VHH binders against F-box/LRR-repeat protein At2g29910. Designs and how they scored, part 17

Target 1, 352 residues: F-box/LRR-repeat protein At2g29910, of Arabidopsis thaliana (Mouse-ear cress) (q1pey8)
Amino acid sequence: MGSRDLISSLPDEILGKVLSLLPTKRAASTAVLSKRWNNLPALVDKLDINDAIGGPGGFPEFIDKTLALLTNSTTIKRTSLNNEFQYGESQVNTWIRSFLERGCLQLYLNAQSLYTIDTEFFTSNTLVELTITGGFSPDGLLPPGGVFFPKLKTLSLVLMTFVDSDMYELFISGCPLLEEFLLRNDEIEIPPVWNALVSSPSIKRLTIVHHFPNYREAHDGCWFRTPNLVYLDYSSYVPDWYEVDLGSLVEARLDLRSWERLRDEKAGGYGDCDSVYDDEEYPDDPILGDVTNLVTGLSNIKTLHLSPDSLEVFYFCCKSMPVFHNLLTLSFESAKKEAGQCCHFSSISLLT
Key: E = the ipSAE of ESMFold2; O = the ipSAE of OpenDDE; V2 = 0.75 times the mean of E and O plus 0.25 times the DockQ between their complexes.

## First folded at step 8 (VHH; framework vhh_brivekimig_d4)

Design u5 (from u1 with L59I; at its last look DockQ between E and O 0.59; V2 from the best seeds 0.00; counts 0 for: pae E 4.7 > 2)
Fold by OpenDDE, look of step 8:
Structure u5 (fold): chain B 352 residues (1-352), chain A 125 residues (1-125)
Amino acid sequence: as target 1 above (352 residues)
Amino acid sequence: EVQLVESGGGVVQPGGSLRLSCAASGFTFDDYAMSWVRQAPGKGPEWVSSITGRGGWTIYATSVKGRFTISRDNSKNTLYLQMNSLRPEDTALYYCAKGSLEEWIRHFQSGYDYSSQGTLVTVSS
């Protein structure tokens, strides 16, 4: 009973969608199955390039072949590049260029190695979503005309390093339609790229992770100039000051960390070394930070989620009693760092 | 074949300075990030510093920040590490690596990078 190739009888559009569900390597490999399948990879709407499977050997050739196969493809909407292994910087940039030239709507870049990314890529008329994760840094020269992403709505920068604060600001300002912004900096050894400023009238959802326990200078101050922000997820050590415009904020999740606690954790780990750290007079007044302006800026919030550390910070680092005029829901997160389970503790509706 | 040859190690007093060099061959040097890693006696490998292929981006471990400077001369295929204000805790075998620490560890464990002998830095009074 000849196994009827029922799959090959499906319309090309359906097959293209099916192939889009597969890793690109597997999708590309189907082209050799039969003449019927030779052109089907060109119908994929997703490029998922990952070198984790199979190692670096042959990976560049694979990408080049894949790109050649898809040269006439205009259907690619999403492109993901995940490099666990090291490649030539020029090669990586060539790949990125090729992806952007195809007019992808979503671009995901992840690299374990360090790369300079060409600033020419900071202009795209098609990108709606951009994620850069890992060891990417722009070169020192911005493209002619500056950064411009006229359609970008979602931006995620994870451990991306900018040359300077000005370049960072230009990057954000170059996204006039940016609605969702994720900024994560939690590598201890990498200098912060965040200049403590988020300024945009278009951002509605902001997620910030800013953890530099060994770089206090990275926590001198924080600016939130986001008048239309409705949701804030903010994790950071407490800065010395805040300047905030959060007039539209409805919900916030705060994970504020105390410097004092960090000192205790560091002191507890070095138990046995009698190192007579000479009493260099740590200035007596532990700079605890100041959240007063942040709390004031949150006075009209409806929903507030606080980590245990944040509660402590509110107690110790706020000069005045927090006043929330419109608070409907206050929730506390459980201290258990276990993975992702937001223990929804019961919304104590403080019915004022 | 990738070859990395470290040099410049020696014995110095605390507060002293050394400059390490790494001569690279077997690949397009200016197209790859380079790193310094070190291994102290009885300890695991520690990342020290990295620099991008073009040299536009440098990063440092917190333990060496402000004291060490990584640089490269692409015309000479050479990586450098200027070490100032050396401390006893900086005593280690220093290795030049192509790419990240993880890549170096992988190569080291696989036995492929036997060409790198490292250079010994001893900081002792």
Scores: ipSAE 0.592, ipTM 0.826, lowest interface PAE 0.8, mean pLDDT 85
Fold by ESMFold2, look of step 8:
Structure u5 (fold): chain B 352 residues (1-352), chain A 125 residues (1-125)
Amino acid sequence: as target 1 above (352 residues)
Amino acid sequence: EVQLVESGGGVVQPGGSLRLSCAASGFTFDDYAMSWVRQAPGKGPEWVSSITGRGGWTIYATSVKGRFTISRDNSKNTLYLQMNSLRPEDTALYYCAKGSLEEWIRHFQSGYDYSSQGTLVTVSS
């Protein structure tokens, strides 16, 4: 008895912090129970909009009311939208536009249904981190001036695709201060329209996962036009060719797969340490990716991490090996189930 | 009140083609993703394809990729499925659904059959 009265005695700053630790729907519920609390959602740092907690009923109206309680002077540092149920695309775009117009710094978008994001209005002068997962696909006219996010530092595109392949480059170029870019396309059934081009003078850390073993056409070539890139984490089946500008690269982690290994697996090839069949004797139509230009672009790095498959790619799919004059650390990862020993070599100098 | 009416089914030979239609009413059609789902005799429902409200993003089950094409005409509130290179295993009752695969599966699991009779496609010699 009287627990509500004890809460009412808290300073507004402390009450705002308590509300920021709760899901937004529960925070608004406590504000309805008290006149003092009706203005307090404007004090929270995080807006977590997730329909899985409260279900779909009244969810759009709840979002609209919550946004109406925010003031222009309130900083909304982090906004997260997780839609497990379907809503109208126009309404979802209105929510996204409102999050951006209210000056959030970090935006996370996830949906189980399919939505197109209207790129004409997909812009913010304040956003520094953006994550878009499956269920959302930006498409439409460019925003004025072609600039999406002038202050964005971190972009993560996870299990999604643009409708137009040109949009990948246009979107990245619309983020002129971008430093970290992650693209993951390994668990969707249909390859994206991505043309395997990453071009940016600002990106310093790049993570690419692009695995479509049943779609060789998704791996024709690869461009890394990233002259200031410092760190590369790259996992892909080997395309037919690379064109790279990696002169600033210091560290790379590679998980490369050859199409010869896929061919061997279809023909009942190798197990772990055991060999059932020596396939070197009968290569009729070998799948030949060409990693030479990528490996040459790595020649000045200090740290290299290779999966076991990448070492095989270097052996079979690389026409010439550069001298790694600056290499200080070379490590090998074991990815096999029940592998006994993971061998990490802290430093190996590779000589011509 | 959402209403979906499928048509265009029939009997075709293996390798043949059919075009299914789904007339939609009772909601703002161009604002919602749409899906095709099929149910073969003695089997559970199988998702076939989905398309976004404006039609720019399509996804397909692996079993139909390259043979089936989903499309929509938002001026006519109509969803289409062009089925080419038909196989006997494509024999099923086909119906359209408002929403994506995940939304439809939840409705099906709850015992809510999304309102339509479907259209029967039979592929036989």
Scores: ipSAE 0.271, ipTM 0.677, lowest interface PAE 4.7, mean pLDDT 75
ESMFold2 (binder alone), look of step 8: mean pLDDT 79; pTM 0.794

Design u6 (from u1 with H107L; at its last look DockQ between E and O 0.54; V2 from the best seeds 0.00; counts 0 for: pae E 4.6 > 2)
Fold by OpenDDE, look of step 8:
Structure u6 (fold): chain B 352 residues (1-352), chain A 125 residues (1-125)
Amino acid sequence: as target 1 above (352 residues)
Amino acid sequence: EVQLVESGGGVVQPGGSLRLSCAASGFTFDDYAMSWVRQAPGKGPEWVSSITGRGGWTLYATSVKGRFTISRDNSKNTLYLQMNSLRPEDTALYYCAKGSLEEWIRLFQSGYDYSSQGTLVTVSS
């Protein structure tokens, strides 16, 4: 009884969708199964390129071959590149260029190695979602006309470094429809030059992780000029000052960390070195930071989630008693640093 | 074949300075990020510093930040590590690596770069 190839009898569109669920390498390999399958890889709407499987050997050739096969494909909506191995910077940029030229809506870039990314990529008329993770840095020369992403709604920058604050600001300002922004730099030892500023009238959801315990200068100040922001997830050491426009904020999750606690942790580890650190008069007033302006900016918030550290920061680093006029839900997170599960302990519904 | 040859190691007193060099061959040098890694006696390999292919971005381990400077001369296919204010804890065999620490470890375990012998830095009074 000849095993009826029921799969090959499916419409091309369905097969294309099925193939889109597979890693690109596997999808591409189906082209050799039969004549029926030769053109099916061109119907994929997703390119998932990952060098973790099979190692670096032959990976560039694979990508180039795949791109050649898809030259006429206009169906690719999502492209992901995950490089665990090191490749030539020029080669990586060539791949990125190829992805963007194809008009992808979503681009995910992840690299374990360090690459300069060409600033020409900071212009796309098709991108709706952009995620850059890993060691990417722009080359410092802005494209002619500046940064422009007219359709970008979601931006995620993880471990991306800009040449200067101006370039960062231009990047954000070049996204007029940006609604969701994630900025995370907690895995790098050197602070980026973005200086904890976010200015955009379009952003509605903002997630920031800014942890540089060894660089207080990276926490000199923070400003949120986001008048239409409705959700804030903010994790940082306490800066010296805040400037905020948060008039539309409804919900916030705060993980504010005190500098004082860091001093105690650092002091506890060096117990035995009698290093006579000369009493250089640590200026008497430990600059603890100031969250007064942030708290004032949160006065109309409805839902507030606080880490234990944030509560302490509110107590020690706020010059006035926090006043929340519209607060409906206050919740505290448990101190257990375990992996990502914020156990929401007790929502105290303040029934006003 | 990728070849990396480290040099410039030696014995220095605490507070002293050394400049390490790595001569690279067998690949397009300016197209690849380069790193310095070190291995102290009895310890595992430790990442020290990295620099992008064009030299526009540099990274340092916290332990060496402000004291060490990574640089490169692409015209000479050479990577450098300027080490100032050396400390006894900086004593280690220093290696030039192509790519990340993890990639270097993998390559080293595979026997890929037997040509890289490292350069010994000893900081002792």
Scores: ipSAE 0.456, ipTM 0.761, lowest interface PAE 1.1, mean pLDDT 85
Fold by ESMFold2, look of step 8:
Structure u6 (fold): chain B 352 residues (1-352), chain A 125 residues (1-125)
Amino acid sequence: as target 1 above (352 residues)
Amino acid sequence: EVQLVESGGGVVQPGGSLRLSCAASGFTFDDYAMSWVRQAPGKGPEWVSSITGRGGWTLYATSVKGRFTISRDNSKNTLYLQMNSLRPEDTALYYCAKGSLEEWIRLFQSGYDYSSQGTLVTVSS
């Protein structure tokens, strides 16, 4: 039997699952080809909206029509909005509010144009996973009680920023059940206003990428007030100081970078001796950044993964090295290849 | 019909200052981000700076950070660029744009844009 006859014979629930695997514009086209399928937009559990396929013309009307077709739907659990073209900020916020009001569990927002999200209406009692990639900058009043997403477990912020540093803390605090947080700011030209504070009793897995080699001021200090954190994946140039509460931490992956290595590649090795004067003195480079408190806060972990640059940070930017009494696994990554050297250690001693 | 009219360009010595203006009409100005884009003679367009619709958040190219300041007055539908510590490398035709650099380039290549004339900035001794 042909593909069309097979599709027509499926139960409505299975057909809804099949349509959820298609982009929403194609799913709507399928509905206009069959009268049986006119009811099936209500059975779709995934809404994937992308203006690149159809271009900017008619896109707002398409979204409005799609939402109208889903007026009585209770099946939409996942929504993604991918905007390549510029639209009015008020219209985009209306779309986002509509998605949140329909009770989705997963929301993905991606835009190339700059949009401000009014935080007063950026809330949902059902959302479990939120990803915002570029183009969006939350700003404004807090929702009632300061709670954005009471059921959110996973938050990923990629290449976006808030209008001020306090909004990062307020947003995280507005997600009281948050377990996983990812913040990645390494592909934009200008550092965000983020003050490098992560404070949450609920976060268990934290991923931070904060790379701004031309902006020393973006790496002033760092606070990890995460007493229940189990896993840390942290990549950053070393700030002037750390203040950490990592008592529950079990595993850390570090990609730490010193400012000396960024600026002076000549002085990178211990064996870099001064042949002109026959003096084999390693120069005393200025200590730019101080990782001591971070490393001390990691002293009880069981698994530690280090980039090659992190070893240089431990040597140049760490004034004392704790004994890692509980360490079971220590691995090192090659800067060039995936087949880097991975070594297992029970402990390491303080370096001098 | 979107209309963008730049002004305030001129000839200035290195280290000098200029303030560019962009008068906007034909759309709800405060609902859109705005950008400054420049094009040096014989070169492609280069993004300079952007500002959100409400004006609370600004972005700058690394080549102008700390020297240029973007701002807007939504009551007057006007976008500004304050340029300080000007260098010969800043010599270019400056355009304002609704939205991103990519959207401006696409409209420019199609022959339909915001009726932008640009304003010439020349930094020379």
Scores: ipSAE 0.259, ipTM 0.654, lowest interface PAE 4.6, mean pLDDT 73
ESMFold2 (binder alone), look of step 8: mean pLDDT 79; pTM 0.794

## First folded at step 9 (VHH; framework vhh_8emy_2)

Design v1 (from t2 with G56S; at its last look DockQ between E and O 0.55; V2 from the best seeds 0.00; counts 0 for: pae E 2.4 > 2)
Fold by ESMFold2, look of step 9:
Structure v1 (fold): chain B 352 residues (1-352), chain A 125 residues (1-125)
Amino acid sequence: as target 1 above (352 residues)
Amino acid sequence: QVQLQESGGGLVQPGSSLRLSCAASGFTFDDYAMHWVRQAPGKGPEWVSSITGRGSWTLYATSVKGRFSISRDNPSKTLYLQMNSLRPEDSAVYYCAKGSLEEWIRHFQSGYDYRGQGTQVTVSS
């Protein structure tokens, strides 16, 4: 009276949805257990490859078996390669090729190493979301138009070590429908290569974290050519100047840092004036950084969130303040910009 | 097992040149980025230079850019660092590192045997 194989008695559509909710390794194992299930991997729309997971014959063999169970026509909606790529470039490129050939919609690459990726992999007619954490670069120079993601809506570049600053512009220009761009670099040992330019008519949400206190040259200028931007979350040491097109901006969250704090922090190494023979003169230092054009570009926003450090920047590095006639919410926040943590803020909001 | 053997260090005067070598074995050399890292007495490890697995791209710390050149010969599985215009501040033990620099630094601090013996460079002033 009872069913011997309750799982196998479910309609194929329900089985496909159940398998899509499991980690890919577990889903493939389930499908091999039943003849009926041999075709069900074609209904699985997620492939999650984590190099902390092994099976018989090792991690590459598991991935190869999983791909063999999925036909070339299988649409894999989401593909994730998470944590610590332990394998070399040739294996990683083979996997990425397979993901792209299967019409991937969402691709998440997370690595701790500097990898080169075949140049043809910087195009895809299907990707909607791309996240790259760590160092991935093309193997060679890309021609104009060498990055092309016509359907990409979301691009996230986290802790990236590109070898050429032109790659950032090429990525953004290659994504004509891009709505959200996130760039987070907070490295103190390896020189940054981003030239602080974001130019896109399509970006609506922009998040930038760019903290390189030992590389002043990484903060020379900043260009936001984003006329349709609605939300800006921006954390950086103050560059010497800004050029911004922010006419559509509604909300900004700023965590700006002045170079004067770095001078104060380092003065202890140079500021011991107890020496009997101290002939160094300490002339008045110039005010470093100028946020005037950024602040003017923000003048029509409705919501502004400021870190305490940003208040110092407005005091020291801003030559004039516009009138904020449209401001409905002004928040003063304290943020800890630690990787992987969601910081809580205490804020005071002022309404007009 | 991964093996890295550094050589080519020595005692030199300021302004001199040295060429460091790193012989690699136990892995597919072409598939991995390689790095030079140095450690002066009483200091933590300091990144010097990196090169991609195929050699297409090179990166340098600001303190050595223009003076040092990283290169690799993949057929012989050898990494090089040409150091010109040496300064007393360049005095350190130099190590070559495979793959993830962050993992290498973590293993270096924990005492794991992922590194070679290093090669001492001393620039007397």
Scores: ipSAE 0.466, ipTM 0.765, lowest interface PAE 2.4, mean pLDDT 74
Fold by OpenDDE, look of step 9:
Structure v1 (fold): chain B 352 residues (1-352), chain A 125 residues (1-125)
Amino acid sequence: as target 1 above (352 residues)
Amino acid sequence: QVQLQESGGGLVQPGSSLRLSCAASGFTFDDYAMHWVRQAPGKGPEWVSSITGRGSWTLYATSVKGRFSISRDNPSKTLYLQMNSLRPEDSAVYYCAKGSLEEWIRHFQSGYDYRGQGTQVTVSS
């Protein structure tokens, strides 16, 4: 019973969608199968470029050839570039520019090397979602009018840094319609240049992960100037101070960590549980940080989710607990990595 | 062929300064980020510092931040590492490296093609 080639019986539009699920290199390789398949790559709506498969050899030529073939294609909505290997900065910028000029709606950039992105050309009138992961840093002249992405709604910056805080602020301000912002800086040996400021009237959803246990200076202070923010997911070591404008905040998830625990984790090498809390003179004024202004800024929220560490931080690092007049739901996360059993404690009484 | 050659290492006292150099050839130097990595005896390789091709962006490991300074002279195709306030824990073989972080980590044991022979830095009283 001859294995019916069920794939060849599919309409070209469906095959195009299937090919869009594959890495571009694999999709392109199908073009040699038959005359029919030679035209199918032009129907892809996703450009997925990854050098992990096949190594760096011939990769630049592949990209250039692919871009040349797709010059007249208006069907590409999503573009991803994943570079495991190092390439010339000029080449990378040329690729990025080409992706933006094609009018993609979504752009994903990931690199394991360091690249300066030329900001003069880092602009698009069509881009709605942008994710940058790794060693990209915007630098250079501003785009015309100082606007990077006039239609950008979602921005994700993961494990990256800017050349300076001014460029970061200009980049955010250059996205006037930004609604969702994710910033993740964790488990990086590289201190971020992020100045711990988020200032935007358009941002409605903010997710921040900022963990630098070995670099306390990264946690000196934090500014939230987000008057229209509705949702906050915030994970960080406790800074020395907060300045916040959170007047529209409805829901928050907090994972705040104290610096004192870092001493215990370093001390908890493999030794026996019985090590007597020797009264090592905790230096008199453990710089615990201060969350008082943050907590005060949260006083009008309806829903609050707290990690176990955050509860500890609220106890030790808050000078004055406000009254939460609008609080409807208070949830605590269980320390056990097991299944997400959010213990819903309805009783406001713990915060009074 | 990419060639990297480190120099400037030596034996110094704690608190002293040392300047490392790396001569590069075989590629368009100003178009590639360069790195310093080090390996101490009995330890794995450690990233120290990086600089972009144009030199406008520099990065440092938290362990060396404020003490070390990376720079480059693109016309002479030379990478530098100024090391100040040296500590015994800075003792290692220092390598100049081209490539991605993941690439050099992965290939470090096999003889990474884009690093030099290294220069020994020993900080001892």
Scores: ipSAE 0.751, ipTM 0.899, lowest interface PAE 0.6, mean pLDDT 86
ESMFold2 (binder alone), look of step 9: mean pLDDT 82; pTM 0.841

Design v2 (from t2 with E102Y; at its last look DockQ between E and O 0.49; V2 from the best seeds 0.00; counts 0 for: pae E 3.7 > 2)
Fold by ESMFold2, look of step 9:
Structure v2 (fold): chain B 352 residues (1-352), chain A 125 residues (1-125)
Amino acid sequence: as target 1 above (352 residues)
Amino acid sequence: QVQLQESGGGLVQPGSSLRLSCAASGFTFDDYAMHWVRQAPGKGPEWVSSITGRGGWTLYATSVKGRFSISRDNPSKTLYLQMNSLRPEDSAVYYCAKGSLYEWIRHFQSGYDYRGQGTQVTVSS
């Protein structure tokens, strides 16, 4: 038991920091080890609700007890809900209500299931960072102004599904100080709902992964109305057209995928040996996308990183290439490691 | 404690319709998302459809979208799957699942008591 004795001998300030680094269940159990530690859970500024490692039984009561030890004036800096064992919707909503009422600054919600979240929870005067992975959605449509996060700087939506495409616009418009937005929908069983519109005067860093190879219709167009955007990390099969406002953009990373390459891969034998997708059976005309307006919108950037697939898109799906007057760095980036090959990365800098 | 009982399967011709039911007990039914999962012989479990606890949000696998409809009746604690335009590829044992699909799949593989008997759907040519 020597490691437990060493921990208990540390100054209270150090013990508070140690407890803040642990999942809350572990932090509370550590505090029970001595009387000195009984009040330390009230000093933690992080609450991690993660039942993936925890045992069955009593977990909701433990969380309720932990919340009772925190005063209403105590700001919980970070709250994580990682829920592999899934609790009932009523319990999850009760916890989220408690986090928001206590002035949570950072909230990380990971669901392995689908939760209906009460509509009043799409507001917070204190949240600075919100990450949602999986199925958290309101019950029906939110009214205009139903999303309001006036302090939010960072929003990450991973595998998010909504009833209606308008919900993405409500989220972005509800975050007037938003600086960083990440949207990742790359391989899921459900049809895409996002209408490929990002409109925000505040976003400075945008990361988009939109990979739906089986849903060509989900790639009709793309709107980036982001005049103050500084950094773009964008990965998608190419839509039919773009409308962009990227005048402040400094750096872009592009992983653009052509529908022609997808057609070639299926024809080249990734399907059944007797597949009807071979080259001899398909029309010669390509499935088109058009990145001309996107590339024109990038004309003022200083740094451009292109995947190998993006080079093909620039060659086949771009009708004209602007002059890049400000370009200082142009790099060509490799794909992931695959069987029998290593990923290769190279960068080439161009003089202005 | 959790009890799930699937019913409504059978042997049908291609193009036919079937309605599957799942009677639930031992938990607060309307607090949980529910799912349909199917398993064909020699294959692993395949997700088919999901519905939120309040029923306002439904999701479907690409292979069944437009043909299948998931619904629930919370007062009677019953989950449904309406299957239209059935194809031979839909032949499988159909299971309903509570809450976390990841946890359900993990216990399904290890033989834990989180699944019912399932209901067989066979679409003959």
Scores: ipSAE 0.289, ipTM 0.664, lowest interface PAE 3.7, mean pLDDT 73
Fold by OpenDDE, look of step 9:
Structure v2 (fold): chain B 352 residues (1-352), chain A 125 residues (1-125)
Amino acid sequence: as target 1 above (352 residues)
Amino acid sequence: QVQLQESGGGLVQPGSSLRLSCAASGFTFDDYAMHWVRQAPGKGPEWVSSITGRGGWTLYATSVKGRFSISRDNPSKTLYLQMNSLRPEDSAVYYCAKGSLYEWIRHFQSGYDYRGQGTQVTVSS
């Protein structure tokens, strides 16, 4: 009973959608299967370029050929570039420019090498979602009018840095309709040139992960100038100070970490959990950081989610607890039982 | 073929300065980010500094920030590392490297494509 090629019986439109789920290289390879399949790659709505398969050899030529073949294609809505290998910066910028000129709605950029993105050409009137991961840094002249992406609604910056804080601020301000902003900076040795400022009247949802335990200067202070922010997911070591405008905030998830634990992790050999809580006076080593202004800025919040570490930070690093008049839901994240840390949950009565 | 050759290493006293050089050939030098990495005896390789092809973006490990300066001369195809206020812990073989090192910066895993033979830097009283 000959295995009925069920795939070949599908309509071209469906096959095009199926091919859109594949890496572009694989999709392109299907063109050689038959005359019917030769035209199917043109129906792809996603350009997924990844050099992980096949190595760096011939990869630039592949991209250039693919882009040449798709020059008249208006069907590409999503574009992704994943570079594990190093290429010329000029080539990478040429590819990025080509992707933007095609009018994609979503762009995903990931690189394991360092590239400056030429900001003069880093602009699109159609782009709605942008994700940048890895070794990209916008630098150069501004696009005309200082606007990068006039229709961008979602921006995700993951494990990247800017050349300077001015370019970062210009980049954010150059997205006037930005509603969702994700910034993740963790597990990298080099602090991003993020000046710990988020300033935008359009941002409604903000997610920040900012963890630099070995670089305290990355946590000197934090500014939230987001008057229309409705949702905040914020994970960071405690900075020395906060300045916040959070007047519209409805819900927040906080994962704040104290610097004291960093001393224990450096000192903590796996000593036996049985060390008796001797009343050793926690040396008044001043818990570095102050969350008072942040907590005050949260006073009108309806829903608050706190990590165990955040609760500790609220206890030690908040000088004055405000009254939460609008608080409807307070939740605590369960401490992942990492074996050794007896989290003394002192019941902070936030309601008194 | 890509070739990288380091020079300028030596024995110096703590607090002194040293300038390393790396001569590059076999690729379009000004179009590629370059890196310095080091390896001390008994330790794994450590990322030190990076610079983009045009030199507009520089990065430094926390351990060397403020003391070391990376630069490049694209016409001569030379990478430099100015090392000031040297410490005994800076003692290592220093390598010029080309490749995808961002993963290294993130996770301290080796990710270079090419490196030179290295130059020995020893800081001792």
Scores: ipSAE 0.802, ipTM 0.922, lowest interface PAE 0.5, mean pLDDT 87
ESMFold2 (binder alone), look of step 9: mean pLDDT 82; pTM 0.838

